# VH-VL binders against Rho GTPase-activating protein gacY (gacY), part 3

Target 1, 192 residues: Rho GTPase-activating protein gacY (gacY), of Dictyostelium discoideum (Social amoeba) (q54th9r528to719)
Amino acid sequence: APLEDVINRPDNPGEIPVLFEKGIAYLSRRGLQVEGLFRLSGANSQIKSLRQGFDQGEDVDLEDVEDVHTVAGLLKLYLRELPSPLFPFDLYSSFIEISKGEQTKPQKVESLKLLLSLLPPANKALSKHLFKFLGKVIENSSVNKMNSVNLSIVFAPNLLKDKEGNVMDAVADAQFVNQVVQLILDNINILF

## First folded at step 4 (VH-VL; framework fv_navenibart)

Design s8 (from n11 with heavy chain Q50W N59Y)
Fold by ESMFold2-Fast, scan of step 4:
Structure s8 (fold): chain C 192 residues (1-192), chain A 122 residues (1-122), chain B 107 residues (1-107)
Amino acid sequence: as target 1 above (192 residues)
Amino acid sequence: QVQLVQSGAEVKKPGSSVKVSCKASGGTFSDYAMNWVRQAPGQGLEWIGWIIPIFGTAYYNAKFQGRVTITVDKSTTTAYMELSSLRSEDTAVYFCARGPYYDFWSGYFDYWGQGTTVTVSS
Amino acid sequence: DIQMTQSPSSLSASVGDRVTITCKASQDISSYVAWYQQKPGKAPKFLIYAASSLQSGVPDRFSGSGSGTDFTLTISSLQPEDFATYFCQQYDSYPYTFGQGTKLEIK
């Protein structure tokens, strides 16, 4: 389902999906010091089972999940499977253009701030919570080994994609998609 | 077409180290995990670990943690597996094998190197 | 670690036979199972992923089935080139683990 529909469900009291609210809370307590957070795979069958529980409106308790990579994988799966990416299809070209352009870094950050202001309210709220959490992951990168470069590689394919993109375009754009997400991760305090 | 070409056979003494190479060609190197799997004579397959070339970071099966190091040279599209403190039980054919790493449902190995025989004897 | 146990360890069959190889996981792994074929002196060859999805280029006499803990590889009409050792592999969680192998021999 679209983000707007999910946050308006009777069982979703906050401004972001309950799955994300619980997942970020779990990872903030248990995951920040874990090497390879978001890079290493969790248990695929458990990720699928947890996702189904949330989809069915169950009161899923993540505190019983032993493997933090499973909860990290759950968040990535949710982003990947959104009907429209968190950064919507219609903004894809604009994000890529910022990365490819010859502007200075401060000018690119201002352009990003403008683009992020155009996100639908639900997308904007989830982006803010996600990136502020990823900022905490980066603060612990000496232990968890996940800096802004590594997180951009992991998250970029789950945040941005071309609606009608072919294989050749996806390969050619990959570095620019990664670079724009990295720029966001390096400037979280300015952008959110 | 994707090809993985491994270095030649090695005969090593107990306590020494061996470094095996795996050169990838024909396909995308950086977007896949390069795995290492071994097979002792007449035995089954045992997963050692992987490296993701785009990250430069490796992950190891706990059984080998502390004795194995997997590295990559992106300029030559070559992955390496170094195993130290060799024992006779490490005598095996060592394979490199490519697997997808960005997909939750993908931990299978679609292309394999030809294998490198490592014999540990005194 | 998840243990993968294959049955039988070996079997003898004739060309044209229907052959079934079973793989059992020590815990629920949904459908995260791959199957490989290995001929003497060669690297394993990828056959099946997601328990039942046939890799492009693999003959349709090969099929996989199962979910949870019990998985099966079937060869509907055995051909001379199919005599080999077959391995199942789970990719539900780390470390990835393989079955001990099933050696398919000429009767």
Scores: ipSAE 0.334, ipTM 0.757, lowest interface PAE 4.0, mean pLDDT 88

Design s9 (from n11 with heavy chain T57D)
Fold by ESMFold2-Fast, scan of step 4:
Structure s9 (fold): chain C 192 residues (1-192), chain A 122 residues (1-122), chain B 107 residues (1-107)
Amino acid sequence: as target 1 above (192 residues)
Amino acid sequence: QVQLVQSGAEVKKPGSSVKVSCKASGGTFSDYAMNWVRQAPGQGLEWIGQIIPIFGDANYNAKFQGRVTITVDKSTTTAYMELSSLRSEDTAVYFCARGPYYDFWSGYFDYWGQGTTVTVSS
Amino acid sequence: DIQMTQSPSSLSASVGDRVTITCKASQDISSYVAWYQQKPGKAPKFLIYAASSLQSGVPDRFSGSGSGTDFTLTISSLQPEDFATYFCQQYDSYPYTFGQGTKLEIK
């Protein structure tokens, strides 16, 4: 379902999907010092089962999940399967142009701040919660080995997609998509 | 097309170490996980570990933790597996095998190297 | 660790026969099963992933089915080149594990 529809469900009390609320809470307690967080795979059958439970409006309790990579994978799967990416299709070219441009780094950050302000309310709220959490992951990168470069590689394909889906364009753009997400991760305090 | 080419056969003494290479060509090296799988004579397949070249970090089957190290050289698109403290039961054919990384439900191996025979004998 | 058990360990068949090989997981793995064919002295060859998805280039006489704990590989009309050892593999969770293999021999 679309993100706006999910947050407006009777069983979703907050401003972000309950899946993310519970997932971030779980990972903040158990996952920050786990090597390869978001990079290594969890139990695929359990990720699928948890996803179905949330989709069906079940009161899913993540506390019994033993493998933190399973919960991390659940969050990635949710972002990947959004009908419109967290950073919407119509903003794709604008994000890429920030990376490609010859502006100074501070000027690029200001351009990003303006672009992020254009996100729909649901997308903006989820982005803020997600990136603030990823900032905590980066703070623990000496242990978990997930710095802004690594997290940009993992998350960029799940946050930004070209609606046209041309293979050659996707390959050419991959470095720029990764760079723009890395720039956000390196400047979370300024952007959120 | 994709091809994985492994280094040649090795004969080693117990207690020594062996380093096997796997050179990837044709296709995109960084988009895939590189895995190592072994097969003892007349036996089945046993997964040793994997490395995702884009990150450089490896993860291992707990059975081999502490004895195995998997690395990559991105400039030559070559993966390596080094196994230390060799025992006679490490005698096997060692395969490198590629798996998709970005397909979330992946963990299968679509291309395999030809295998490297490692014999551990006193 | 998830244990994968294949049945039978060996099977004799004739060209043109329908052959089925079974693979059982020690716990629910949904559909995260791959199948491989291995000929003597050669590396395994990838056949099927996600229990039933056929790899491009693999003849359509090969098919996979199953979900949960019980999986089957079927060859609908056996050809001379199909005599080999077949392995199932789970990729639900680390460590990845294989079945012990089923050797398909000419009768």
Scores: ipSAE 0.520, ipTM 0.812, lowest interface PAE 2.5, mean pLDDT 89

Design t1 (from n11 with heavy chain W105H)
Fold by ESMFold2-Fast, scan of step 4:
Structure t1 (fold): chain C 192 residues (1-192), chain A 122 residues (1-122), chain B 107 residues (1-107)
Amino acid sequence: as target 1 above (192 residues)
Amino acid sequence: QVQLVQSGAEVKKPGSSVKVSCKASGGTFSDYAMNWVRQAPGQGLEWIGQIIPIFGTANYNAKFQGRVTITVDKSTTTAYMELSSLRSEDTAVYFCARGPYYDFHSGYFDYWGQGTTVTVSS
Amino acid sequence: DIQMTQSPSSLSASVGDRVTITCKASQDISSYVAWYQQKPGKAPKFLIYAASSLQSGVPDRFSGSGSGTDFTLTISSLQPEDFATYFCQQYDSYPYTFGQGTKLEIK
């Protein structure tokens, strides 16, 4: 279902999907000190089961989930399966141009701030909560081993997609996609 | 009050290129994406690509990738579409159309140019 | 690519008739559907976006409905100027795609 439809459902009281509200809360309590958070795999069958529960409007309780990586995988799956990625198809070329451009890092961050301001309200709200949470993951990278480089590799393919690109274009752009997400992760306090 | 005015009809040989212009007047040029859509004689509408003028960045339908280029001249509020390696199948009316890119609903086209007929024949 | 299929491909109707045109998406596109009217030799005219939101200046006899994969355009009381081809368009994801068109003709 598209993001704005999910947040406007009667069973979704907040500005972000209930799945993310519950998932971030769970991971903030149990996941920040866990090595390989978002990199290591959870239980795929349980991830799919949890996703179905949320999709059907069930009151899913994540507290019974023993494997932290299962909840982390649930958040990644949700982002991957959005009909339009969190950073919409319309903005893909603009994000890539920031990465490819010859601007200084401060100028690129300024361009990113402008670009992120153009996100639809639902995408902007989810991005803010997601990236602020990822900032907390990075703060604990000495223990969890997930810094901005590692998180950019994990999240970039799930945040930015070129619908019109061929296989060769996707391969060529991978480095630039990872780089722009890393730039966002390194400047969360400026951008959100 | 918003108006998109396109350049005149073109007759081109196979293998050549064509560049169509679309001048926007009225409204705010930078608040909208400019799109190109074509229609072959007696057929439906086909989206070619789009440019966001404030960034100067374009994205294209994969079908046209590698032979279409969409650009903008902000000073004259004009968008351009250049299609190269023309074939007889490219004979169509080419429309520019504006749409929102920052809104909750982005990708519908609220104003259209009058169309430019491009005929590819020997 | 998301395929948009309209039905019927053509329809004959009389002035005063209630006309219904259907559009089906090959996957869930929520409410990201626009409708356009095109007369011979003219550019398409924008009618509706977000499946049901009518553009200012478009007569209120036009209405849209639907969500997910099934969408409908209705003209409640057909007027002579409404004979045209109608197109639906999805804007959920790139590339933007249109239905094949429904030609509305005089009976």
Scores: ipSAE 0.000, ipTM 0.441, lowest interface PAE 19.3, mean pLDDT 86

Design t10 (from n11 with heavy chain Y101E)
Fold by ESMFold2-Fast, scan of step 4:
Structure t10 (fold): chain C 192 residues (1-192), chain A 122 residues (1-122), chain B 107 residues (1-107)
Amino acid sequence: as target 1 above (192 residues)
Amino acid sequence: QVQLVQSGAEVKKPGSSVKVSCKASGGTFSDYAMNWVRQAPGQGLEWIGQIIPIFGTANYNAKFQGRVTITVDKSTTTAYMELSSLRSEDTAVYFCARGPEYDFWSGYFDYWGQGTTVTVSS
Amino acid sequence: DIQMTQSPSSLSASVGDRVTITCKASQDISSYVAWYQQKPGKAPKFLIYAASSLQSGVPDRFSGSGSGTDFTLTISSLQPEDFATYFCQQYDSYPYTFGQGTKLEIK
């Protein structure tokens, strides 16, 4: 279901999906010092089961999940399966052009700030909360080994995709997609 | 930079209600849970409840048995605690206190308001 | 509810002393303990979280330790400004609960 529809459901009281609300809370408590957070795989069968529970409006309790990587995988799956990516299809070219361009890093950050201001309200709210949480992960990178480079590789394909791109185009663009997400992760306080 | 400023002292009759405010400045209001903690004269600290603005959820200590409501006004970055059916045992200093940024399951409090004295007397 | 019990309830000490305050949880709370300092008429001041992590700006003579059910706050060399009441708090589960407080008084 589209992000704005999820936010507007009667069983979703806040400004971000309940799945992210509970997932970020869980990972903030249990995951910040776990090596390979978001990189290492959780239990795929449990991830799908948890996702189904949230989709059906069940009061899913993540406290019983023993493997941190399962909850991290749940958040990644949710982002990957959005009908329109968190950074919408129509902004893809603009994000990639920032990465490919010859601007200085401060100029690229200003361009990103403008693009992020164009996000729909639901996408903007979820992006803000996701990236601020990822900033906390980065603050603990000496222990968890997940810096902005590592997180950009993990999250970029789940945040940005070309609606009409083929596999070869995706491979060619991967460097630029990763670079723009890394730039966001390195400048969270300016962008959000 | 971060400050929590509470409303002034209240004197209330038994059976009435009181609503205390806590205005936050500095930081992004939705990035943390806002908590309410009270302290009776010469006694220890008692957690009343919390609100997590980004999630729209409030969690309460069961001891207040539906007498407490915690709300927020995001436009004024203000949290409120309303306690109804007041008893003499509710005489206390009431504090607002914020939790850590983007760690809503950790309930330690890095910033506190100055406190609001509520006296329940006939 | 998780009960937090502090020991001692009051303690008299001199400047330069090593002071130890203990806090015991009624059940295993891992390391989810915070410590606060409170002076008369003022709000509590945050000192320590996760049993041992010192808040920035708090003097390094303060330290915390412990896991499971037994926790300790230590002041390695007591200073005049340290005379106050100290509280432990668990945040393992709702409702969050505090110890009864330990009043640290000048000897």
Scores: ipSAE 0.000, ipTM 0.500, lowest interface PAE 13.3, mean pLDDT 87

Design t11 (from n11 with heavy chain G99D P100S)
Fold by ESMFold2-Fast, scan of step 4:
Structure t11 (fold): chain C 192 residues (1-192), chain A 122 residues (1-122), chain B 107 residues (1-107)
Amino acid sequence: as target 1 above (192 residues)
Amino acid sequence: QVQLVQSGAEVKKPGSSVKVSCKASGGTFSDYAMNWVRQAPGQGLEWIGQIIPIFGTANYNAKFQGRVTITVDKSTTTAYMELSSLRSEDTAVYFCARDSYYDFWSGYFDYWGQGTTVTVSS
Amino acid sequence: DIQMTQSPSSLSASVGDRVTITCKASQDISSYVAWYQQKPGKAPKFLIYAASSLQSGVPDRFSGSGSGTDFTLTISSLQPEDFATYFCQQYDSYPYTFGQGTKLEIK
């Protein structure tokens, strides 16, 4: 289902999917000190089962999940499987051009601020909550080992996709995709 | 294009340690998790652990916990597996193998090293 | 740990035969299984991931199917280069585990 349809469901009271509200709350309490958060694999079949529960409107209680990597993986799966990426297909080229350009980092941040302002309301709200949470992960990177570089590599392919690119083109663009997501992670307070 | 080249065969005595290397070339080293898998003579494959080079984060099979250390040297794009307190049952071919870092479904291995034979005998 | 059990442990077949190898997981792993081919003295070669997705460059005669606990690798028309040992692997959760292998031999 599209993101805007999910947030408008009767069982979704807030501005972001309940899955993200509950997942971020869980990880804020239990996951910030866990090494490899978002990189180490949880139980993939449990991740899929939890996702199906949320999709069906069940009142899923994440507090019973023992492995924090399972909840982290749930958030990543949700982003990966959006029909249009969180940063929509139509904006892919614009994001990549910021990374490839010869501007200074402050100028690139201003360009990002403008581009992020063009996100649909649902995408903008989810991006804000996600990146603010990832900022907390980065603040604990001495323990969890997940700094902005590491998180950009993990999240970039789940946030930005070229609709008609082949696998080799995606690999060639990976440096630029990772760089733009890293720039967002390094400037969360300016961008959101 | 992607190539994983491992160090040569080793013969070790019980109680010693062995360190096997795996040099990656032809791809972006930091973008892919590196795994170690062993195979005893005539037997199946056994996963030892993995390291994610950009983090330095390693995850180990509990069976080897406390005896195995996986490390990386980013400057030479080389991953290492060190196994200590060697026993005769550690005699095996040790493989390094890459899984995709970009894929949420990572845990399958698309490129493998040629293998390093480790023989533990007195 | 998730245990992967292959059947049969070995089989003999002729060129042109349809060959089926099965793999059973001790618990539900959805579709998180990969298949590998290993020839004597060589490293394993990646064939299939996500139970049924064929790796680029692998011949179309290879196919995978299954979900949950039961998985199958099929070779629709066996060729001389296909005589090898085949392994399934689950990647649902750590530690990753492999089946014991199925040795495919010339009849």
Scores: ipSAE 0.032, ipTM 0.638, lowest interface PAE 7.2, mean pLDDT 87

Design t12 (from n11 with heavy chain G99E P100G)
Fold by ESMFold2-Fast, scan of step 4:
Structure t12 (fold): chain C 192 residues (1-192), chain A 122 residues (1-122), chain B 107 residues (1-107)
Amino acid sequence: as target 1 above (192 residues)
Amino acid sequence: QVQLVQSGAEVKKPGSSVKVSCKASGGTFSDYAMNWVRQAPGQGLEWIGQIIPIFGTANYNAKFQGRVTITVDKSTTTAYMELSSLRSEDTAVYFCAREGYYDFWSGYFDYWGQGTTVTVSS
Amino acid sequence: DIQMTQSPSSLSASVGDRVTITCKASQDISSYVAWYQQKPGKAPKFLIYAASSLQSGVPDRFSGSGSGTDFTLTISSLQPEDFATYFCQQYDSYPYTFGQGTKLEIK
């Protein structure tokens, strides 16, 4: 389902999907010092099962999940399977042009702040919660080994997609997609 | 563009150890998990284990746990698999393989080394 | 461990034929299956991931389908270079496991 439709469901009281509220809370308590958080694979079948539970409006309790990589994978799966990416298709070229341009880093950050302000309300709220959490992951990178470079590689394909692109164009753009997500991760407190 | 080049064939006696290398070139070495898979003569493929170079973390198939060690040298972009206490049943071609990873698209092997034949005989 | 069983173990076919190879998992693995092609004396070659997604550069006569426990690899119009052994692999959980292989032979 579209993100705005999920947020507006009667059983979703907050401004972001319950799946993300519970997942971020779980990972904040249990995952920040786990090596390879978001990089290492969890149990794929369990991830799909948990996702189905949330989609059906079940009161899913993540506290019984032993493998933190399963909960991290659940969040990535949700982002990947959004009908429109968290950073919508119509903003893709604008994000890529920021990383391709010859602006200084501070100027690129100002351009990013403008683009992020154009996100739909649901996308903006989820982005804020997600990136503030990822900032905490980066703060613990000496232990978990997940710095902004590593997280950009993991998250970029799930946040930005070219609707009308082909595989060759996606490969050519991968560097720039990763760079713009890394720039966001390096400047979370300025952007959100 | 990505190429995995393995060390040459080995003939070993039962009870000895063998260490096989896999040198990666082209693309980014640290972004991908490196796996070892073997194939006994006329048999199917058997997963031995993996290592994630950026962390140095290795995961092993329980069947080989205690006998296998997988390591990396990031400066030479080379992965190693060492198998100890060799038996005749360990006679196989040993492949290194890169595990593709983009989001959930991990666990499949997008590039393979040419293979290293290890023969264990008295 | 998840067992992957392929059928048939061997199959004889002619150029131009439509060929189907089946792979069955001992438990639900969703769509986490990959397919590989191996020619004698060579390393396996990656064909398909996520049950149905073709690797860039693989001819479109190759296709995969299935979910849960039953998966198929189809070659719609067999070419001379397609005679090889084919393997399925699950990557739902550790340890990763492969099918026993299906040998595709000239007839």
Scores: ipSAE 0.007, ipTM 0.559, lowest interface PAE 10.0, mean pLDDT 87

Design t13 (from n11 with heavy chain G99S)
Fold by ESMFold2-Fast, scan of step 4:
Structure t13 (fold): chain C 192 residues (1-192), chain A 122 residues (1-122), chain B 107 residues (1-107)
Amino acid sequence: as target 1 above (192 residues)
Amino acid sequence: QVQLVQSGAEVKKPGSSVKVSCKASGGTFSDYAMNWVRQAPGQGLEWIGQIIPIFGTANYNAKFQGRVTITVDKSTTTAYMELSSLRSEDTAVYFCARSPYYDFWSGYFDYWGQGTTVTVSS
Amino acid sequence: DIQMTQSPSSLSASVGDRVTITCKASQDISSYVAWYQQKPGKAPKFLIYAASSLQSGVPDRFSGSGSGTDFTLTISSLQPEDFATYFCQQYDSYPYTFGQGTKLEIK
């Protein structure tokens, strides 16, 4: 389902999906010092089962999940399967132009702040919660080994997609998609 | 076309270590995970561990934890597996094998090296 | 660890036969199963992923099915080049584990 539809469901009291609320709470408590967080795979069948539970409106309890990589994988899967990516299709070109341009990094950050202000309310709220959490992951990167470079590689293809791009263009653009997400991760306090 | 070419056969004494190489060509080295799998004579396949070159960190089967190290040299597109404290039961053919992507559902091995025979004898 | 058990350990068949090899997981792994073919002295060859998805270039006489704990590999009309050992592999969770293998022999 679309993000706006999910947050407007009667069983979703907050401004972000319950899946993310529970997942971030779990990972903040148990996952911040786990090596390879978001990079290593969890249990795929359990990720699928958990996702189905949330989709069905079940009161899913993540506290029984032993493998933190399973909960991290659940969050990534949710982002990947959004019908429109968290950073919507119609903003793709604008995000890519920021990384391709020859502006200074501070100027690129200023452009990003403006572009992020154009996100729909649901996308803006989820982005803020997600990136603030990823900032905490980066703060623990000496232990978990997930710095802004590594997180950008993991999250970029789940956050930004070209709706009708061909395979060759997607490969060529990958470095720019990764670079713009890394720029966001390096400037979370300015952007959110 | 993707090819994985491994180093040659080794004969080692118990207690020593062995380092096997796997050179990749074709495709982008950083876009996949490299795995190591062994097969003892007449036995089945046993997964040792993997490395995702783009991240530079490895994950190991607990059975080998503390004895195995998997590394990559991005400049030569070569992955290495080093196994220490060798025992006779480590005698096996060691394969490198690629999984196509580092996302959720791609832990299957689409390309394999030819194998490296490691014999541990006194 | 997830244990993968294959049946039978070996079987004899003739060219043209339909052959079924089974693989049972010790717990629910949804569809995260791959199948490989291995000939003596060679590396395994990739055949199937996601329980039923045939790798490009693999003959369509090969098919896979199953979900949960029970999986099958079927060869609908055996050819001479199909006599080999077949392995299933789960990739639901670490560590990845394989079945013990099924050796397909000429009758």
Scores: ipSAE 0.443, ipTM 0.797, lowest interface PAE 3.4, mean pLDDT 89

Design t14 (from n11 with heavy chain Y108A Y111I)
Fold by ESMFold2-Fast, scan of step 4:
Structure t14 (fold): chain C 192 residues (1-192), chain A 122 residues (1-122), chain B 107 residues (1-107)
Amino acid sequence: as target 1 above (192 residues)
Amino acid sequence: QVQLVQSGAEVKKPGSSVKVSCKASGGTFSDYAMNWVRQAPGQGLEWIGQIIPIFGTANYNAKFQGRVTITVDKSTTTAYMELSSLRSEDTAVYFCARGPYYDFWSGAFDIWGQGTTVTVSS
Amino acid sequence: DIQMTQSPSSLSASVGDRVTITCKASQDISSYVAWYQQKPGKAPKFLIYAASSLQSGVPDRFSGSGSGTDFTLTISSLQPEDFATYFCQQYDSYPYTFGQGTKLEIK
């Protein structure tokens, strides 16, 4: 379903999907010290089963999930399968131009702050919660080995997509897409 | 575009070690996982492990229990697989194979090396 | 470990035939399956990912389908260059595992 439709469901009391609310809470408690968080794969079949439960409005209890990577993968799957990416298709070229441009880093951050202000309300709320959580992951990077570079590689393809591209075509733009997401991760306190 | 070129055939005695190289030419090295897969004569494919150079992390098939090490030399864009305590059943063609580290492609291998034959016999 | 079982182990066909190869996973792997073609003395060639997505440059006579545990590779009109061994591979979880292969032979 579209992000705004999920947020407006009677069983979704907060400003972000209950899947993310529960997932972030789980990972904040159990995942921050786990090496390769978001990089290593959980069981994709279990991830999809959990996703189905949330989609059907079940009161899914993530505390029973033993593998941290399964819950991390659940969050990634949700972002990947949004009908429009968290950073919408119509903003793709604008995000890419920030990384390709020859502005200074401070100027790029200013451009990025403006671009992020154009996100729909539901996308803006989810982005804020996601990136603030990823900031906590980075704070623990000495143990979990996931710094802003590593997280940008993992998340960028799930946040930004060319509407008419395919997975292999994304390789050509990967460096620029990764750089934009890294810039966000390095400047969370300024951008959100 | 990227090509993977592997080192030449090896004949080894049981109990010894072999180190196979896989040199990538062209393209970005950091956006990919480098995998090692083997194939015994007339048999199917068996995944040994992978390294993701940007993370510096290797993941191994538990079957090879502490006797395989996968490394990368970023300066020469070369990946290595070292297999120790060789047995006759390790006789196989060893392939390196590239997988993009993102989305649906991460476990699918789009570019393969030509293979390195390793024969273990006394 | 997830077991991938292919059927048949071999089959004989003629140019122009529709050929179907199946692959069964021992547990639900959603769509995380790839297909490869291998000719004698050569490395495998990538054909399909995510069960049904054709890799760029692969002829459109190749197609994949399936989800969950049952997957199929179809060649709609067999060409001489298609005689080879075909492998499925799951990438749902580590360790990645392959089917035993299906050898496609000239009739």
Scores: ipSAE 0.006, ipTM 0.542, lowest interface PAE 9.7, mean pLDDT 86

